# VHH binders against q9p4d8: the designs that were tried, part 10

Target 1, 280 residues: q9p4d8
Amino acid sequence: MDFMKPETVLDLGNIRDALVRMEDTIIFNFIERSQFYASPSVYKVNQFPIPNFDGSFLDWLLSQHERIHSQVRRYDAPDEVPFFPNVLEKTFLPKINYPSVLASYADEINVNKEILKIYTSEIVPGIAAGSGEQEDNLGSCAMADIECLQSLSRRIHFGRFVAEAKFISEGDKIVDLIKKRDVEGIEALITNAEVEKRILDRLLEKGRAYGTDPTLKFTQHIQSKVKPEVIVKIYKDFVIPLTKKVEVDYLLRRLEDEEDDDATQKSGGYVDRFLSSGLY

## First folded at step 4 (VHH)

Design p11 (framework vhh_7z1x_3)
Fold by ESMFold2-Fast, scan of step 4:
Structure p11 (fold): chain B 280 residues (1-280), chain A 121 residues (1-121)
Amino acid sequence: as target 1 above (280 residues)
Amino acid sequence: QVQLVETGGGLVQPGGSLRLSCTASGFTFSDYDMNWVRQAPGKGLEWLSGISYSGSTISYADSVKGRFTISRDNAKNTLYLQMNSLQPDDTAVYFCATEGYSSGWYEFDYWGQGTQVTVSS
C-alpha cells in the first residue's frame, strides 16, 4: 500500500496485508507489555506531580510522544489517528499532500477515548504479569502501553479504509441503508459470523505460536507469555466491536460527499472510482 | 455446498504459459468478486489478482502485472487466470477464492482444493 497512490490503498490484497501486519504488531506489543505488572499508578490522574500537566503519567507520556511525532509528519499519514489532537505541533518537514481516498469527514471519526478507557480498565489487567506496582519499571511499562495503544488505534481506525472499499465495491447496496439510517442493516452488511470465527481461530493460533518460548528448559509445560484466549477475548469484546462502530459511523455519513449523479447512477462506477488518478 | 474447483496446473518450463480455470457452484457466482491467490513452497499466501463481480474492475499484484490476465465468464460460472512468461518463482499451489468481509477484516472465503503449478527446466 502506497498512500501517494490511492488505487493501491483500496486494493483488497493490500488491505488484507495491512490488517495481517497490524494484527501481528498488536500481538507482539501485548507480549512486550505482559513483561510488566499492571502498575495502576501509571493510569491514575495526578498520581505524580508533573509540571504544568493535569492527568495521568500515561496521558502525559503519550501526549509528549504525539507532540514529537507530529513534528516529523506522523499524523500527516492517513492511517494515523492521534489520542491528543490538541497537542500536535506543525511539522518542520516539507508537507506531504496525500491524495484523498477517504470521505471529507474521516478525521472526525475518532474512538481513541474509548480505546484508552478499555485499554487501562480491561486490557492491561488481562495481559499484565501481575496486579501490583513495579516502581522501577514505570517508564518502560508506559512505553509498552503507548505501543499497544497506537497499534490498537491504527487497527481500529483502519476500519475507515475497509468501509470505503466496501462502499466503492457495493455502493448501490449500501446507499439504501444509509438513506434509511438503518444502523442494524449496515451492521449486518459488514458482519459475517463465519469470517469472524476464522479471524478468532487464527488469532488463537498466532497467540499460541508467538507467546510460547520453545527454549524454556525449566518448565515442564510451555505457556504463552500472554494467554492466547485473552488475545481472542480482547479482539472479540473490544477490537472487532470498535472497528464495527468506526465503519458504521463512517458509512452513515458517506453520502454527505456525493452528488445526485454520482454513487447510485454509475453502473461500473467502481472502475472509475478505484482507477481514476487519485480522486473518485 | 459451496464449491470451487481449480484446474489447469502442471509442469512448464521457464518462459512458458498456462491457463488456470476455476469453476464455481452452490452460490450466485455473478454476485461475488473473485480472486486468485497462491502459496509457494516455504512461503505464506500471496494475493495475485482480483476481478469484480461484473468484470469491470481488475487489479494485479506487482509481481504478476503484465504477465498474468484474470477474466471471468458469469454465464459459465468460471474464473480464469492466463499466465505468461512463467518463472521458477511462480511455482506454487494456485487457489481461487471469494472475499469474506467482516467488521474491518477481509478474508478469502470458499477456497477450492488448488492446482499445482511447477516452473522448472
Scores: ipSAE 0.068, ipTM 0.424, lowest interface PAE 4.2, mean pLDDT 83

Design p12 (framework vhh_7z1x_3)
Fold by ESMFold2-Fast, scan of step 4:
Structure p12 (fold): chain B 280 residues (1-280), chain A 121 residues (1-121)
Amino acid sequence: as target 1 above (280 residues)
Amino acid sequence: QVQLVETGGGLVQPGGSLRLSCTASGFTFSDYYMNWVRQAPGKGLEWLSGISTSGDYISYADSVKGRFTISRDNAKNTLYLQMNSLQPDDTAVYFCATEGYSSGWYEFDYWGQGTQVTVSS
C-alpha cells in the first residue's frame, strides 16, 4: 500500500496485508507491555505535578509524542489518527499533499477517547504482569502504553478504508440504509459471523506462535508473556466492536460528499468517483 | 448458514459447451462479489472469473478469456459460467466462492462443494 498512489490504497489485498501487519504489531506491543506491572498511578489524573498540564502522566507523555511527531509529518499520513489533535503543530518539513482516498470528513472520525478508556480500564489489567505499582519503571511502562495505544488506534481507524472500499463496491444497498439512518442495517451489512470467527481463530494461533523466541525453533516449551485467550478476548470485546463503530460512523456521513449528486444515480456516481480519485 | 451448490458438470467432448450454475442460500446473494475457480488433477487452484454485486464489473483469467462468460441472476440467487470451446486442459473440479467483509477484515466467506468437468473424446 502506498498512500501517494491512490490505486493501491483501496486494493483489497493491500488492505488485508495492512490488517495482518497491524495485528502482528498489536500482539508484539501487548507482549512488550506485559513485562511491566499495571502501575495505576500512570493513569491517574494529576497524580504527578507536571508543569502546565492537567491530566495523567500517560496523557502528558502521549501528547508530547504527538506534538513532536506532527512536526515531522506523521499526522499528515491518512492512516494516522491522533489522540490529542489539539496539540499538533505545523510540520517544519515540506508539505506532502496525499491524494484524497477517504471522504472529506474522515479526519473527524476519531474513537481514540474510547480506545484510551478501554485500554487503561480493561486491556492493561488483562495483560500486565501484576496489578501493583512498579515505580522505578513508570517511564518504560508509559512508553509501552503509547506503542499499544497507537497501534490499536491505527488498526481500529483503518476501518475507514474498509468502509470506503465496501461503499464503492456495494454502494446501492448502503445508500438506502444511510438515507434511512438504519444503524442496525449498516452493522449487519459489515458483519459476518464466519469471517469474525476466522479472525479470532487466527489471533489465537498468532498469540501462541508470536510469543516464542525464533532462536528456540527446535523446542515446543514456550512460555507466553500474554495468554493467547486474552488477546482473542480483547479483539472480540473491543477491537472488532470499535472498528465496526468507526465503519458505521464513516458510512452514515458518506453521502455528505455526494450532496451535489443525485442519490438515485448512485452506482454511476460511485464508480466515477472511484475512477476520478485515481483508484482505477 | 451460507450454502453454495454447483450443478451442470459432466463429460463433454473437445470443442463442446457446458453451463455451470451455482445456487446460493442463507445470505443476501446480491450483496456479494462472486467468483469461479477450478482445480485440475494434480494442480493447485486457478481463479477463472469474478463478477461484482450488480454484474456491471467482470474480470477473467487469460486462460479462459473469450471462451467463458460469467453472469448472475440476483432474483434467482444464481451464478453462472457459460463454457464454450472446451479443451482437454479445462478438465477440473469447478467451484463457486464468495468474499466477505467483517468489522474491518476481508476474507473468503464460503466455497461451494465443486462440480466435476471432464473434457475427453
Scores: ipSAE 0.017, ipTM 0.345, lowest interface PAE 6.2, mean pLDDT 81

Design p2 (framework vhh_7z1x_3)
Fold by ESMFold2-Fast, scan of step 4:
Structure p2 (fold): chain B 280 residues (1-280), chain A 121 residues (1-121)
Amino acid sequence: as target 1 above (280 residues)
Amino acid sequence: QVQLVETGGGLVQPGGSLRLSCTASGFTFSDYYMNWVRQAPGKGLEWLSGIYSSGSTISYADSVKGRFTISRDNAKNTLYLQMNSLQPDDTAVYFCATEGYSSGWYEFDYWGQGTQVTVSS
């Protein structure tokens, strides 16, 4: 996948490879977070006397990370979605002109507030080593949280690329549903119960494999760092539903970038126009 | 009754060529993105190439780019893979598949039985 080459971004094989890699990253980040207790104080507003800030310790730390990373172009990349878009600063680096891969409104599709709420209220209690505080590890704990949150955000918002690829490949059917504002029809089109079952089954297997020390496979009692069933539950209850929301929200607006008299609508897809024009 | 039937496999010497065909029935072939994937002995599935429903947009895995060509004939409900400059590493069972899709996850659906390609001697 190369964001300077849009044809590689909307390639289904490359999308699948990216989704598989992001799934592995999420599991590994959960394993890292699991070494720390829940530490509820990290997530409570005004728990610590942070200078010039009215939020949680995690909110502050995450916002500072995003401020720094924006200065080196991280959030100029099409696949990066900030939790605090209002803190982003101008980059020190020369601007990169990424070709258009997503619709003009893609940056407005952002469910990170919901991800943050679910992460702190549902995910952390499920994966943490214990329910109490670890005063001497609050910073390390919050760093692990940031890695979990960023990987969840990337995976969930990657639904925009999946939706765009599907719009291009199956445009006529999707266009009809969009024109009718048929939310249920769009949800049905992007939902396959058998595919979801296979995803959850593979997550269970990955959780067992990655969450267990390989050297302990030769002992009678092997312990998992994170319960594989918890990883499956997180995907079933949160990752998959939020990805659907991103895809539905993206698709419902997709015709805003199309003009009624666009000749390419009649002869082929949006991608065909750009490929023939030499844009990518 | 959805069905995909792959044909055209066989034994070929290194540097040779084969053309695989996949005939679809039981669904509207012309509406589906189609893929070729393979599985070598003792290895996992490897995606090779995909083609949009119209046939206009095509992509390839780096391992086969420049050697393999995907095409389709919607009037005949048939997908093709022209394989040139075959190497021993291309030995595998080749499958055609439609995209299975749910919740930001693409998975191949409607697997046929596959066709064996052996590149040897």
Scores: ipSAE 0.015, ipTM 0.380, lowest interface PAE 7.7, mean pLDDT 82

Design p3 (framework vhh_7z1x_3)
Fold by ESMFold2-Fast, scan of step 4:
Structure p3 (fold): chain B 280 residues (1-280), chain A 121 residues (1-121)
Amino acid sequence: as target 1 above (280 residues)
Amino acid sequence: QVQLVETGGGLVQPGGSLRLSCTASGFTFSDYYMNWVRQAPGKGLEWLSYISSSGSTISYADSVKGRFTISRDNAKNTLYLQMNSLQPDDTAVYFCATEGYSSGWYEFDYWGQGTQVTVSS
């Protein structure tokens, strides 16, 4: 996938490869975070006296990371979605103008507040080494949190590219549902229970493989740093539903970039030039 | 439970035609994008064509555009590839494969065992 080449972005094979790579990154980041205790103080608003900042230690550290990363073009990339868009600064690297592959409102689709809430209330307690505080590791813990949050954000918001590819390939079905504001119908079009089951089965296998120390095969039981079932639960309960929300929100607005007459023409099974060029 | 079975391969002369079929069982065929992929002797997989779940979106690799036609019959759980103007370099094992879309995912899910197509005089 090359965001400078739009025809590679909506290629289904490239989308699949990107999703698999992001899945591996998320699992790895969960394993990294699992070495630390939950440390609830990291997530409490105003727990620490941070100058000129009203929020949690994690909120501050994440916002500073995003400020720095914006200066090296991270958020110029179409697949990166900031948690704190108001802290972003101009890049000092030569500007890259990526061709538009998503709808004009794509940057307004942002579920990061929900991701942050779920991460701190549901995910951290499930993956942490233990409950309670670990004062000597607060900074390392928060760094691991940032890696988890950014990989989750990228994966979930990648649903915008999946939705655009689906709209291009199945526009005739989707246009009618958009005009009717049929959220349930759109959800049905983007859901396949067999595919979801296989994704969850694959996650379970990866969680088992990546989370175990092979030298522990000689003990009475195998120990895992993160329970594979917890990874599956996180995907089933949070990653998949939030990705679906991103796709639905994206699709409901998709006709905003189309004239009514153009949408009618395309609803007859329009085939995008990228797809017609032999790209997946 | 899940199976894809390709049939219709064989030996044909250059310029000839073949129609491949892929019959699906054990899953909801009408929910899946379907693909034709081939592998020539000593080479990697080459994607040829896909068709969306409804049949409304179709795409072809440049090497087969204008010669091959993909189609599907969801009532019969069957995918087809009509191959015309066959050339010796079309000699390969031809596979059908599912590509599922759900909740922000695309995956190759199920593969057939393949059917041999040989184009030779």
Scores: ipSAE 0.059, ipTM 0.416, lowest interface PAE 4.7, mean pLDDT 83

Design p4 (framework vhh_7z1x_3)
Fold by ESMFold2-Fast, scan of step 4:
Structure p4 (fold): chain B 280 residues (1-280), chain A 121 residues (1-121)
Amino acid sequence: as target 1 above (280 residues)
Amino acid sequence: QVQLVETGGGLVQPGGSLRLSCTASGFTFSDYYMNWVRQAPGKGLEWLSYISSSGSTIYYADSVKGRFTISRDNAKNTLYLQMNSLQPDDTAVYFCATEGYSSGWYEFDYWGQGTQVTVSS
């Protein structure tokens, strides 16, 4: 998948391959975070006296991280969704003009507040080395949190591309469901129980393979490891449901682009626009 | 401050008509797609109708097609629902709402207190 080559973006095979690769990133980031204790102080609002900031230590560090990375084009990428969109700054690198493949409101589909809540209340306790504080490692712990949060956000919001691809392929059926505001019907169209089972089975095997370091057999007792069953539970209970929420929210609004002045987009959708725009 | 205020409800006999109004303030009404939603006693929310920002795209729930008409006046920041051939099962609190989601499940964003419609003899 190449976001500069629109013809590759809405290919469901390429989307699937991207989702599988993001799955690996999430597992590795969980393993990195698992070396630290839960450190609840990192997530408490106003626990530390941060100058001119209301929020948690993690909120501050994540917002500063996003501000810096926006300046090097991270959030110009169509698959990156910021936790704090209001802190983003202008890039000092030459701009990349990505072709538009998602609906005009795509950037308004943002479940990062929900991701952050679930991460701190459910995910961290499940993957951390212990429940206490590690005073001397708070910064390293929070940086591992940021990597986890950003990879989760990217994976979950990638559902927008899945939803757009399905809308292009099954538009008439989806339009009828949107008109009826049939949330359950839309969920049924974007859900495949056999695919979900295969995702969970693959996660279990990857968790077993990646969570066990055969070269550290004499020091394994001091290294935190994420249980494969915990990774599966996180995907089943949070990642997959939030991805479906992103897809449903995206699809329910999809008819808003009927008001757009882009006649090519309205007539043939994004796939036809690629062919007619001279991108081939 | 964003506000939506529904008016025009009341008591009406079966077969009667009512016109509901929803006045918007605190945001650019002409940029927003609008919905009518109702909640009958002891039941959940039921979506009724949708209108695009320009008024060119309109959708209705099957339960109200042919009886209800949605419209808007962007110059007055007002949304309307003309309700004809009212039936006792149309008894509900009627809300106008914009699309959105909250920290929980999918929700309508920016909606008012509602206006009561009672259809009885």
Scores: ipSAE 0.000, ipTM 0.115, lowest interface PAE 13.9, mean pLDDT 79

Design p5 (framework vhh_7z1x_3)
Fold by ESMFold2-Fast, scan of step 4:
Structure p5 (fold): chain B 280 residues (1-280), chain A 121 residues (1-121)
Amino acid sequence: as target 1 above (280 residues)
Amino acid sequence: QVQLVETGGGLVQPGGSLRLSCTASGFTFDDYYMNWVRQAPGKGLEWLSGISSSGSTISYADSVKGRFTISRDNAKNTLYLQMNSLQPDDTAVYFCATEGYSSGWYEFDYWGQGTQVTVSS
């Protein structure tokens, strides 16, 4: 997948490979976070008197992290979605002019507030080594949180690319549902219970394999650093539903880029983008 | 190139058996959940069975449960379907496939040419 080459971004094989890689990254980040206690004080608003800041320690550290990384072009990339868009600064590196692949409103689809809330209230208690405070590891703990949050955000918002690819392959059916504002119909079209079960089964197997020494597979009773069932539950309860929300929100608005097109050009906007990029 | 090649179909009498094979190339077969699906004359696609990448999780459609057995050999990049007690309504073109699309997840569908199974006297 190369964001400078739009034809590679919506290639289904490349999408699949990106999703598998992001799944592995999320599991490994959860394992890294699992070495620390939950440390609830990190997530409490105004627990620490941070100068000129209103929020939690994690909110502050994540916002500073995003401020710094915006200056090195992180958020110029089409697959990165900030938790605190208001703190982003101008990059000091030369600009990269990425071709448009997603709809014009794609950057307005941002569920990071929901991700942050779920991460701190549901995910951290499920994966942490213990429920108490671990004052001596506060910074390391919060850095692991940031890695978890950013990989979750990237995976969930990658649903925009999946939705665009689905729109291109099945546009006629989707257009009808969009015109009817049929949220339930769109959800049904993007949901397959058997496929979801297979995804969860694969996650369970990966969770069992990761965090254990392969050389001990046949001779020792060893446990994953994160319970595999917890990883499955996080995907079932949060990752999959939030990704679905991103896709539905994206698809419901997809005809906005087509609003000024007449009947002969109802799907021309996407084609015109690729023609203007020199791909045809 | 990415390819899935189905073989092992043919003409068989009711009550007979066939073993289908699907040979994968051009991708890391042992990373993929694999499926068998079929299309009978004049009907849509019917999912039959699926198997996880490690082979530890297996599922079957009610119509074939107890008669068909899915298995895989990751060293050979091959998926199998052992079909027993075949009936005339098992007549169809059989395809192997990777996972489909669901809830922000898309596995690339590497549909092969299929293999024809005909059950008749």
Scores: ipSAE 0.031, ipTM 0.368, lowest interface PAE 5.3, mean pLDDT 81

Design p6 (framework vhh_7z1x_3)
Fold by ESMFold2-Fast, scan of step 4:
Structure p6 (fold): chain B 280 residues (1-280), chain A 121 residues (1-121)
Amino acid sequence: as target 1 above (280 residues)
Amino acid sequence: QVQLVETGGGLVQPGGSLRLSCTASGFTFSSYWMNWVRQAPGKGLEWLSGISSSGSTISYADSVKGRFTISRDNAKNTLYLQMNSLQPDDTAVYFCATEGYSSGWYEFDYWGQGTQVTVSS
């Protein structure tokens, strides 16, 4: 995938490869986070006396990271979605003008508040080494949280590219559902039970492989840092449903960028599924 | 009982041409996007080309653009790949595939042996 080449961005093989790589990153980040206790104090508002800041230790640290990353063009990339868009600063690097592949409102599709809530209340308790506080590792713990959150955000919001590719390929079917505001119909169109079963089966395999502690390679006992079943549960309960929400929210608004006659491949608004999304 | 059967492979010299066919049964072929993918020795799957259910939308990987042409005949439930100006690095097993899509995940649904294409001098 090359975001400077629109035809590669909505290529289904490239989308699949990107999704696979992002899943590998998420599993790896969960393994890194699993070395620390849950440390609930990291997530409590006003738990620490942070100068001129109302919020949690994690909120502060994540917002500072996003401020720094914006200055090196991270959020100029079309697949990056910030948790705190109001803290972003102008880049000091030369600006890159990526071709528009997604709809004009794509940057308004942002479920990061839901991701943050689910991460702290559901995911951390499932992957942490223990449920208590670990006072001497709060900073390292929060850094691992940031890596988890950013990789989850990228994977879930990548649903915008999947939705756009689906709209280009299935425009006629989707346009009718959008006009009727048929949320359940759109969900049915983007859901396939056999494909989801294969996704979950592969995640279980990856969780087993990546969850094995490599420092124990010379011992006869296998140690897993994160239970593979927990990774599968997180995808089933949160990653997949939130990705679906992103896709539905994106698709429901998709006709805002189109004339009614150009909303499908029949109208001439599309000449190639990987070169035109109706935005060029 | 979904079935996809690829034919038309073989041994060909560099610069030569081959036409692959994929016959579909057990599903409504005219309602599905179809793709050609290949797997070279020791490598993963490489997507080559896709065509919409009606045939009006077509896309190609850069490696084959201008050399390969995808087409379909919905009345015959058949997908085609016309391969021209073949190069030694086109040597691979070629598969036709439907799209498997769910919840932000795209995969190619294919099975069977594919058809072997070998380009050698």
Scores: ipSAE 0.078, ipTM 0.428, lowest interface PAE 4.0, mean pLDDT 82

Design p7 (framework vhh_7z1x_3)
Fold by ESMFold2-Fast, scan of step 4:
Structure p7 (fold): chain B 280 residues (1-280), chain A 121 residues (1-121)
Amino acid sequence: as target 1 above (280 residues)
Amino acid sequence: QVQLVETGGGLVQPGGSLRLSCTASGFTFSDYAMNWVRQAPGKGLEWLSGISWSGGSTSYADSVKGRFTISRDNAKNTLYLQMNSLQPDDTAVYFCATEGYSSGWYEFDYWGQGTQVTVSS
């Protein structure tokens, strides 16, 4: 995938490869976070007296990370979505002008507030080593949280690229539903229960493998830091539903760039497939 | 019950031509993009070509571009691959597949049994 070459971004094989990589990153980050206790104080608003800041310790630390990373053009990348867009700074590096792959309103689709709420209320309690405080590791805990949050954000908002590829491939069907504002109909077009079952089955297997030493895979599977079933539940209950929300929100607005034009007349209706290297 | 049945394979000499067919049943064929994939002896899977649900857009791997043509007949629930200028390295089992799409995920779905193509003198 090369964001300077739009045809590679909407290639279904490249999209799949990116999704697989992001899935692996999420599992790895959950395992890293699981070594620490839940430490509820990290997420409690105004628990610590942070100068000129209203929020949690995690909110502050994440916002500072995003401020620093924006200065090295992290958020110029089309697949990065900030949690705190108001803290971003001007980059020190020469600006990169990526060709437009997504619709003009793509950057307005941001479910990070929901991701943050679900992460702190549902995900952390499910993956943490214990429910109490771990005072000597609050900073390490919050750093692991940031990695989890950013990888979840990237995966969920990547639904915009998937939705655009689907619109190009099947625009004729989607256009009618968009014009009718048929949320349920659009959701049905982007949902396949059999495919979702395979995603969850794959996650279960990866969760079993990832938390153990590769040389001890078959004998120490039960020593996985995060229960594989918890990873599957997080995807089923949160990652998949939020990705669908991103896709539906993206598609409902897609005709704003097309006006009354038929979507099938815009490009050709199909995105190039991945090369043989993307399918083993 | 979802089924894909590939036919049309066989033995051909280098430079020859073959036309493969894939007949679909158990799902609404006209709602799905379709693909051709092959597996050569002792090698992994190689994607060859894709076609949109309407047939209005096609794409090809560099290894077959200009030699192979993908097409479909939605009224007959059939996918085709016209293979010209066949080479010995085109010898493989050829499969047709749908795209599995859900919640921002892609995979090949509904694989058939495949049809053997052998290019030899």
Scores: ipSAE 0.148, ipTM 0.498, lowest interface PAE 3.2, mean pLDDT 83

Design p8 (framework vhh_7z1x_3)
Fold by ESMFold2-Fast, scan of step 4:
Structure p8 (fold): chain B 280 residues (1-280), chain A 121 residues (1-121)
Amino acid sequence: as target 1 above (280 residues)
Amino acid sequence: QVQLVETGGGLVQPGGSLRLSCTASGFTFSSYEMNWVRQAPGKGLEWLSGISGSGGSTYYADSVKGRFTISRDNAKNTLYLQMNSLQPDDTAVYFCATEGYSSGWYEFDYWGQGTQVTVSS
């Protein structure tokens, strides 16, 4: 996938490859985070006396990372979604204008606040090595958290590209639902229980393979770095539902861009999607 | 109820040719992108080729580009794969498939048992 070539972005093979790669990144980041205790002090507001900041240690560290990375155009990339958009600064590099693939309001679709809340309250307790504090490793712990959060954000918000591809392929059905503000109808259109079961089954197998120490094969008590069932539960309960929310929110607003045909006139994927859907 | 039936497989010598067919029923065939995927013994699924609903656009994996040709006949609800210059590495069960989509995910939905292609002398 090349974001400078819009026709490659909505290609279904490229979308599948990107989703598989993001899934692997999430699993590896969970394994990295699992070496540390939960360390709840990292997530408590005003636990540490950080100068001129009201918030958690994680909130501060993540916001500083995003401030720095905005200056080198990280958030100009169409697949990057910041947790703290208000801290982003002007880039000191010349701007690169990526061709428009998503609707004009795509940057306003942001569920990172929900991701952050779920991560700290549900995900960390499930994957951490223990429930207590590990005071000598708080910085390393928080860096692992940032990588988990950013990979989750990228995967969940990638739903915007999937939704755009779906809109192109099944526009007539979706347009009718959008005009009626039929949230349940849109949810039904983008949901298939058998496909979701296959995703979860694959995730369970990956979790077992990636999280298991090979030396434990020779013991009657087998342990993994992260319980595979916890990874599956996180995906089932949070990743899939939040991706669906992103898709619904994106689609409900899609007709706002009726006047802008730039994205719909891109060659390759857009034309092929129209033909494949029977809209041509 | 969707049904896809693959036929045309068999034993062929290296350098030979085979033409696979997939007959579809239970859905509006011309409205769906169709794909060919294969599974070699002991390996996962490999996507080979795709064709738009109208037949106007075709896509190929690098491993088969120039050797395989995908086509469709919407009046007969049939998908084809013409395979030329077959190699022992092409030995696999071949499936035709539609797209599966759910909650920000794409994958292939296939319904039949596939058709076995064996390339051996």
Scores: ipSAE 0.051, ipTM 0.415, lowest interface PAE 4.5, mean pLDDT 82

